# VH-VL binders against V-type ATP synthase subunit D (atpD), part 28

Target 1, 210 residues: V-type ATP synthase subunit D (atpD), of Coprothermobacter proteolyticus (b5y8b7)
Amino acid sequence: MASTVSPNRMTLLALKRRYTISKRGLKLLKDKLEAMVKAFRDLYTEFDRERRYIEELMEAFVELLNQYESETSPAVRDRIRSMQLFQVEYELSTRMVFNIKVPFLDVSLKRMDIPDLYLQTGPAFYKALSVYEELLPHLLKLASLRNALHMMSVEIEKTRRRSNALEYNVVPELERTIKWVQQYLDEMERSQTVRIMKVKSMLEKERGNA
Below, E stands for the ipSAE of ESMFold2; O stands for the ipSAE of OpenDDE; V2 stands for 0.75 times the mean of E and O plus 0.25 times the DockQ between their complexes.

## First folded at step 17 (VH-VL; framework fv_anetumab)

Design k6 (from g1 with light chain L100F; at its last look DockQ between E and O 0.59; V2 from the best seeds 0.62)
Fold by ESMFold2, look of step 17:
Structure k6 (fold): chain C 210 residues (1-210), chain A 126 residues (1-126), chain B 111 residues (1-111)
Amino acid sequence: as target 1 above (210 residues)
Amino acid sequence: QVELVQSGAEVKKPGESLKISCKGSGYRFTSYWIGWVRQAPGKGLEWMGIIYPGDSNTRYSPSFQGQVTISADKSISTAYLQWSSLKASDTAMYYCARETYTIYKDASATWYFDYWGQGTLVTVSS
Amino acid sequence: DIALTQPASVSGSPGQSITISCTGTSRDVGGYNYVNWYQQHPGKAPKLMIYEVSNRPSGVSNRFSGSKSGNTASLTISGLQAEDEADYYCSSYAGSDNYFVFGGGTKLTVL
């Protein structure tokens, strides 16, 4: 920047204006970044709580599936594998998280009635269905929360990059360039002062030699 | 330069109240969580709770819920830990620490304490 | 509550490498990268040495490294020096109910 800048008073004033605007912009970006990070932490806490609850349900579900395999013949298990046990209804909605629109998936399950199945299976099968009815909506909520966190992390990164560019590149380069132009103008003024003093000294010698 | 300066050592009797302080400087105090960590004599570190001074959002360890109060005064960049009625078992060193973070583009994140106060020794005995 | 298990003490001679373990569960160590390590000299405040299992903050010597295998995180100190004699604590973000937990601590003695 300093190598391409003309060192004059108009340029110095323009550089100082740009410096002031850049410093104000940097403060605004830092304020926005701090607010986004707090919102991210709050959402992450919700996500982590949901994830850990799902881990508990998943452990229970896997145990029940193991019991189901022990209680139920392979032929019946193959038959169940091809059945539709639930009807899934869902709505896609949008939630605002710190000015970011994030899609959310709201899900409900309805268990289909298959009357002869109770004679072919044991109690673990029905307990597993009950856990699954709770598990699936929570899994889809978790996916929505993870996506929201991802969208926020991208925006945080964009804001951080812009803040860093101002703080570590633009502002320091402006400071350096302003200092260089100011030193150049000060040297020009000093040089003119010395020339004026030399002219006065030469005039004083001419009068003293009269 | 980030600095956390805690109030001085305290000697108290059981049943007395106490409020110790942690003043943050060199950073924007309202934008970082402040945690409190207890260390009984000859024992390890115990996380007590954490506060976000910007909105006073506070979380407590289950072990300390209802036993202490964490607060902050953002106008003077100071966090507080207080007891309404001290017990002899409250004798410990108490640290405040600033929580910072790393947030990745893939939404993974982690949190850790990067700056710690010098500690406040609280002694409770008759 | 949730606990991180560390050995009570470890020892080593100058120049050796030592490893301090921190064992938890899949909820605080194995399934996540939340483990941090802190060094505490007698009478001093803790200092962050490792965050996110293996990352060193600026100003921390590359003699300190971290790793994880299964539910066990490890802090390794190579080229052991007398000033490394301290207590070492692991910590983790172990769930929203217990924002943070610390291990019991490990006293490192340099012989």
Scores: ipSAE 0.502, ipTM 0.779, lowest interface PAE 1.9, mean pLDDT 86
Fold by OpenDDE, look of step 17:
Structure k6 (fold): chain C 210 residues (1-210), chain A 126 residues (1-126), chain B 111 residues (1-111)
Amino acid sequence: as target 1 above (210 residues)
Amino acid sequence: QVELVQSGAEVKKPGESLKISCKGSGYRFTSYWIGWVRQAPGKGLEWMGIIYPGDSNTRYSPSFQGQVTISADKSISTAYLQWSSLKASDTAMYYCARETYTIYKDASATWYFDYWGQGTLVTVSS
Amino acid sequence: DIALTQPASVSGSPGQSITISCTGTSRDVGGYNYVNWYQQHPGKAPKLMIYEVSNRPSGVSNRFSGSKSGNTASLTISGLQAEDEADYYCSSYAGSDNYFVFGGGTKLTVL
């Protein structure tokens, strides 16, 4: 930039203004980044907790399935596989995560009334259904949280890139250019002063000879 | 360069109060969590807690909850660890460390300590 | 709760390759939690050697490498040197609980 800029006072002022704006911008970006990262961590904590909970439910579910298999005849299991056990109700909602709108799918399961099943299945079956009822909404929540984290991560990356560009490229370049222009102007001023002094000395010599 | 400088060694008696410090430099102090780690003589590292200097949000290990207080003064880029009443069992080296992070687009993230203070030795003896 | 288990001590001769293990559970090391490694010389502060299982910070020798298999993370030091004699700690962050866990540490002796 230094080689392409005309070194004059107006240019210097313009550069200084740009520098000030850039510095302010950088500060704002850094603040934004900090806030987003903090929010991300909080969201991640929630995500991880949800994940852990789901894992626990899954373990319980698997155990119950094993029990179910042991307690229920293959014929009954086959029948159950062909049945609709749940009616799914869902609602779309939005959650604000920092400044990002994240869609959430709230799902609820309504158990179908199947009167003959209790006669043919053991306790593990109903327990498994209960676990499943709990599990599915959480899985969807997990997915939404993941999506939110993803969206935030993208924004964080963009903000970081912009911040880095200002911090390591734009601002330093402006500083260098400002310094260069300033030095140039100082040198010019000195040169002019010297010229003036020479002229004065010449004039004085002429007066002395007159 | 990122640097964490801790206060000097302390010799105290049981029942006395103590506050040790960790000063960060070379980075934006408010943007990173500071953790405290205890190391008893001849023992391993124990995570005590962390603080976010930007808003003083603090998290403690269950083992240290109520036993110590972590604080920070962002104006001077300093984190603190303090005891209201020292015990002989508090004799240890205490490290502060900067917590850094990596965030991935796949929603994964990591946190770890990338820079450490030199440590503050606290000796509590009658 | 995350618990990380390390051998108390390992030893090797100069030029050899040694491995330090850090064993957790399927919910931590074997799952989503990343393992970090710290080196601590006597009387010195810990130093980050490996982060996120296998990444080296700037300034760390390429002799240090990290890996994970199942529920066990491993720190490998190739071309063992006298200066490598130190305590090594694995660590993991539990995001759900917002806490760090350190292994018990491994004393590496260079024979």
Scores: ipSAE 0.772, ipTM 0.909, lowest interface PAE 0.6, mean pLDDT 91
ESMFold2 (binder alone), look of step 17: mean pLDDT 90; pTM 0.923

## First folded at step 18 (VH-VL; framework fv_anetumab)

Design ctl (from k2 with heavy chain E99S Y101S I103S W111S; at its last look DockQ between E and O 0.03; V2 from the best seeds 0.00; counts 0 for: pae E 23.6 > 2, placed apart)
Fold by OpenDDE, look of step 18:
Structure ctl (fold): chain C 210 residues (1-210), chain A 126 residues (1-126), chain B 111 residues (1-111)
Amino acid sequence: as target 1 above (210 residues)
Amino acid sequence: QVELVQSGAEVKKPGESLKISCKGSGYRFTSYWIGWVRQAPGKGLEWMGIIYPGDSNTRYSPSFQGQVTISADKSISTAYLQWSSLKASDTAMYYCARSTSTSYKDASATSYFDYWGQGTLVTVSS
Amino acid sequence: DIALTQPASVSGSPGQSITISCTGTSRDVGGYNYVNWYQQHPGKAPKLMIYEVSNRPSGVSNRFSGSKSGNTASLTISGLQAEDEADYYCSSYDSSLNAYVFGGGTKLTVL
């Protein structure tokens, strides 16, 4: 940049303005980055909690399914697999995570009234259904949280890159250029002063000889 | 088959500490909640709390919060109920029971006990 | 704390059908299907008879059935037998208390 700029007072002022703006921008980006990282951590905590809860439900669910499998014939299980067991209600919602809109799918399950289902499947199956009713919405929530984390991660990286560019490239370059221009102008001023002094001395000498 | 076996009857004095146990078998112990239920002589059933042995997540009834401690050792498929200082009013039959209960994040939580221990009689007398 | 109300006692003759009521005020009892029934014989541990309002566990007689209307759950025992004489407890989760709750119990006498 130093080699491409015209060293004049106007340029110096412009560079100083740009420097000030860049410094302010950098500060803002750093603050934003800090806030985003904090938000990310908080979100991750929520994600982890949800994950653990789901793991708990899944363990119970699998055990119940194993029991169900042991209590039923393959024919019964095949029949059950072909049945609609739940009416699903869903609603799309959005959650703001920092400045990112994250879609959330809220799902509720209602059991269908299937005649003699219990007689055919036994209690383990019904227990499993109960667990599943709790499990599915949370799985979806987990997915949404994962997505949110990903989106936030991407944004954090972008912000970090921008911050780094300002901090390590733009601002230092401006500083160097400003310094160079300032030195140039100072030197010019000194030179002019010397010239003026010389002229003055010459004039004085001429007056003295007259 | 699913079975919960509790420790034997206890006779204690007021002020003494006590820890009773409930051992589960015939199922994956870490996959089901274990609850404790108190029944005073001639009285009804009282829910005390539950624990998930998988992660030791524990919930207490407000009436028993701070009064007892529920814990579990998943390595030996055993849940515990303990008192630091027994009172005469703690005299009761104590049951452990298996549940598929969830964390109750909403109002729709699975909430029944399908298998019960035989009970542990605790008598606290001076 | 007893948040579920049951009659203290009910009686019936062999072969008759009897109903035990369980009335709650919580949303869980009134709005959700998480009412359970337990049978307890003297000196024995409780036994799950009905879960989630109307489901029977394996090994439970089909003489036992459960239903719910409004804030009241009901256990019906048809074809009453001498062996049915016991205490019966309803149970549910109470979200307001954030706790499981049992009814006060009902003593069933077979005459």
Scores: ipSAE 0.008, ipTM 0.506, lowest interface PAE 10.0, mean pLDDT 85
Fold by ESMFold2, look of step 18:
Structure ctl (fold): chain C 210 residues (1-210), chain A 126 residues (1-126), chain B 111 residues (1-111)
Amino acid sequence: as target 1 above (210 residues)
Amino acid sequence: QVELVQSGAEVKKPGESLKISCKGSGYRFTSYWIGWVRQAPGKGLEWMGIIYPGDSNTRYSPSFQGQVTISADKSISTAYLQWSSLKASDTAMYYCARSTSTSYKDASATSYFDYWGQGTLVTVSS
Amino acid sequence: DIALTQPASVSGSPGQSITISCTGTSRDVGGYNYVNWYQQHPGKAPKLMIYEVSNRPSGVSNRFSGSKSGNTASLTISGLQAEDEADYYCSSYDSSLNAYVFGGGTKLTVL
């Protein structure tokens, strides 16, 4: 039933060790955040390049569709709408972005054999098929990149919250606790010094009298 | 969709204070840096500084450090540029602009300004 | 000093190609992918034309292209049109100043 008292000096040393570990952990999280933001920016650059390329392809595609409609009778256009022009092939893959696995959908189109329609249409139809064959895979890549950016943003915010908790809550609390313990120990040492000096003074008076 | 709308033109005397605003809409205001750029009449563009409204992390060009205050009010999606005492040399067009960076720690992660406000003309004369 | 140097003016005839240069130190241009180009028509806000050396934002004509070689970034406008007449600014991050820096600007005149 006698109490076991933890040494206050040992507690102070343990707190200082925790403080050092926490400060190192904070630095590592901040370094990780910087690297993640750089990776996010690189991914966004790729996304933006894809978006611009798609917009150029879409402009060309719309122009070719307008030409196709002017060159092709409604009956022929309706027949073409009923045809399977492409077979879609896809593969789901993953790409590592700063140790995060992000899914990507890789798509390719295989043009089906179609009847020779050159006399019933114009050249715009065939040019539009070529543009569409390139356009669709890039659209799906853009969707994959957008999803990857979202997944990265979630991980960045998670890491930011951990960094903020260390920087603004855990580390300051350790600093306050260490300060209070140190002040307590300093007062205890001061009191002990006064006792020693009083005993020393008493002994000096005894020797001086004798 | 993304839009930066600045406060109207100002005519002031030297020594007066001024606070001009830049309201962002069409995006999450707290997730992008907002920069301020000055253009004196007939002169080029000068970067003044940037702020991350999410945590108010603010950086100033050395040329403008201590001369202006950049701030933001997240609740109304608005950034501010403020002078405590205007000088005649402060006569210029002032633009706000959005950066694509989402980092609050590293302003160098901003690389370009993709959307610009319409500008606020500030004229300071006696 | 790490300044971005642009020619004060450049001119060309409609249909021609012109190039505007932006020269800095190797850390401002050659070593890092942060050189940007802005177009500013009189009385209007700047518009981003090229970012990170060679990337073209949505809505910018493919007549505009960017490149770099050594300490010099270049904005090239092919098929010059009257509407291209404007001021053009390059921009980059200057690590010695810890600040973004604009070039002095280049006035493009379409003859």
Scores: ipSAE 0.000, ipTM 0.399, lowest interface PAE 23.6, mean pLDDT 81
ESMFold2 (binder alone), look of step 18: mean pLDDT 90; pTM 0.927

Design j1 (from k2 with heavy chain I50F; at its last look DockQ between E and O 0.84; V2 from the best seeds 0.00; counts 0 for: unsure alone 74.2 < 75)
Fold by ESMFold2, look of step 18:
Structure j1 (fold): chain C 210 residues (1-210), chain A 126 residues (1-126), chain B 111 residues (1-111)
Amino acid sequence: as target 1 above (210 residues)
Amino acid sequence: QVELVQSGAEVKKPGESLKISCKGSGYRFTSYWIGWVRQAPGKGLEWMGFIYPGDSNTRYSPSFQGQVTISADKSISTAYLQWSSLKASDTAMYYCARETYTIYKDASATWYFDYWGQGTLVTVSS
Amino acid sequence: DIALTQPASVSGSPGQSITISCTGTSRDVGGYNYVNWYQQHPGKAPKLMIYEVSNRPSGVSNRFSGSKSGNTASLTISGLQAEDEADYYCSSYDSSLNAYVFGGGTKLTVL
């Protein structure tokens, strides 16, 4: 770097300006990173709570499916597998998470008109339908939250890399270059002072002869 | 170099108030949670709570909620643990610790304490 | 509430490998929470040895390793040295509760 920089007063001023801008940029990136990590943690807490709740619902659902299989003949189970039990209603929306647009699915289920099967299936079938009605919206919310966390993790890494480049490469190199240019200019000033003093002493000797 | 320096040992009587300190240096103090961990004589480590000095967001262990106050002064990079009325059972070593994190591109993350203060021994006896 | 169970003590001879266990449940160690390990010499502050079950911070000897099987996390110390004699604590962070817990600690004695 010092070998590619012309050491003059104009260059020194430009380097000092770049240094000031880079230091301000570094502070802004660190502020951004702090805010992003804080937002990530809040979202991660929401995700973890959803995940735990979903696993409770899944355990209940699996238990009810086992009961349903014990209460229901294979022929009736095959008939039920061919039925459309729900109509899915959804809306795709966008949520801003720290200046990142994240898609979210809002899902609800409408239970279709199901023939009366109570003589053929028992109560576990209807209980399983009720658990599924709650489970599916939570699963889609979990998927949206996981995607949001992923998008944030990518942006956090980009911001960290930019911050590191300024802090450990750009700013230190500017400091070294500024120091080198300043030292060069100080040496030029000392050399100029010596030349002026020598010329003055020669002029004083000539004047003293006249 | 990241460093947490705690205030010196304290000898107190029951009923007295106390505020101990933890000064962080070598890093951006406002960007990391500071936790307080208690260790009674001859016993294990017990998490008391932590604070985010950047916004003063504070969380307490249920075991310590209402019994201590955790605070911070970000202008001097210092966190505090405070009792309004000490009990003999408060006799313990108290550590502060900096929480850090690792966030992966697959969105997995973990939180843990990477640097610890030297400890402040608090002795409460009549 | 989260409880992490460690043996009260373990011992080994210089050069041996030893393992310290940390047992929780399927709702914490087994599925949701990462386990960290701390070393504490007498009269000193704890030091982070392992985070996220098996990751080693820079500056920690590769003689220290971590693993998990089922609901139990393990810290393994190979090539045991006298300076490894200390108390070892496992710890877990629960992000849904925003809270930490520590195990009861294990005293390692080097014979």
Scores: ipSAE 0.730, ipTM 0.892, lowest interface PAE 0.9, mean pLDDT 87
Fold by OpenDDE, look of step 18:
Structure j1 (fold): chain C 210 residues (1-210), chain A 126 residues (1-126), chain B 111 residues (1-111)
Amino acid sequence: as target 1 above (210 residues)
Amino acid sequence: QVELVQSGAEVKKPGESLKISCKGSGYRFTSYWIGWVRQAPGKGLEWMGFIYPGDSNTRYSPSFQGQVTISADKSISTAYLQWSSLKASDTAMYYCARETYTIYKDASATWYFDYWGQGTLVTVSS
Amino acid sequence: DIALTQPASVSGSPGQSITISCTGTSRDVGGYNYVNWYQQHPGKAPKLMIYEVSNRPSGVSNRFSGSKSGNTASLTISGLQAEDEADYYCSSYDSSLNAYVFGGGTKLTVL
């Protein structure tokens, strides 16, 4: 950049302005990055908590299913598989996560009243249904949280890249160029001063000899 | 370069108060959590808690909750660990450490301590 | 919560390879929690040697490597040197609890 810039006072002023703007921009980006990373962590905590809870539910669910399987005939299980056990209602909502709109899906499960189901199944089956009722909404929440985290991660990366570009490329380049231009101007001024002084000295000598 | 410099060794009596410090340099102090880790003589590392200097958000290990106070002064890039009333059992080396992070594109993330202070030895004896 | 178990001590001769294990549960080491390794010489502060199971920070010798199998993370030191004699700690962060856990530490003796 230094080689392409005309070294004059106007250029220097322009460069200094750019430098100031770049520095301000960098600060803002760093602040933004910091805020986003913090928010990301908070969200990740929530995500991980949800994930762990789901894991616990899943373990319980699987255990109950195994018990159910052991307690029922294949024919009964086949029949049950073909049945609608729940009425599911979905509601789409939006949650703001650090200025990012994240869609959330709320699920409501209503258990269907199926005649004679109790006669065909055991307590494990109904317990499994209960666990499932708890599990499904959380799974959806987890998905939403994951999506939010993903969106944030992308934004964080973008911000980081921009910040890095300013910090390690733009600002240093401006600094170097400013320094170069300033040095050039200083040298020019010095040279001019010396020339002026020489001329003055010559004139004085001429006057003295006259 | 990133550095954490801790205050010097302390010799105290039971019942006395103490505040030790950890000064960070070479990085943006407000952007990284600072953790405190205790190591009793001849024992292993024990995480006490950590603080985010940017807003002083603090989290404690259950074992240390109410036993110590972690604080920070971002203006001087310093984190603190303090006791209101020391016990003999508080005799230990105390380390501060900077927590760093990695965020991946798949939204996974990790946290770990990448830089450590030199430690502050606290001796509590009657 | 997370509990990490390490052997109390490991020993090896110069030039040998040794492995230090760190065992957790399927919900931590075996799952999505990453293990980090710290080296601590006597009277010195811990130093990060391995992060995220297998990554080495800048300045750490390539003799140090990390791996994971099942619920066990392992630190391997190849070409054992006298300066490797130290305590080694595995650690993991539980993001759900916002807490760190350290293993009990392993004393490595170079014979």
Scores: ipSAE 0.821, ipTM 0.935, lowest interface PAE 0.6, mean pLDDT 92
ESMFold2 (binder alone), look of step 18: mean pLDDT 88; pTM 0.908

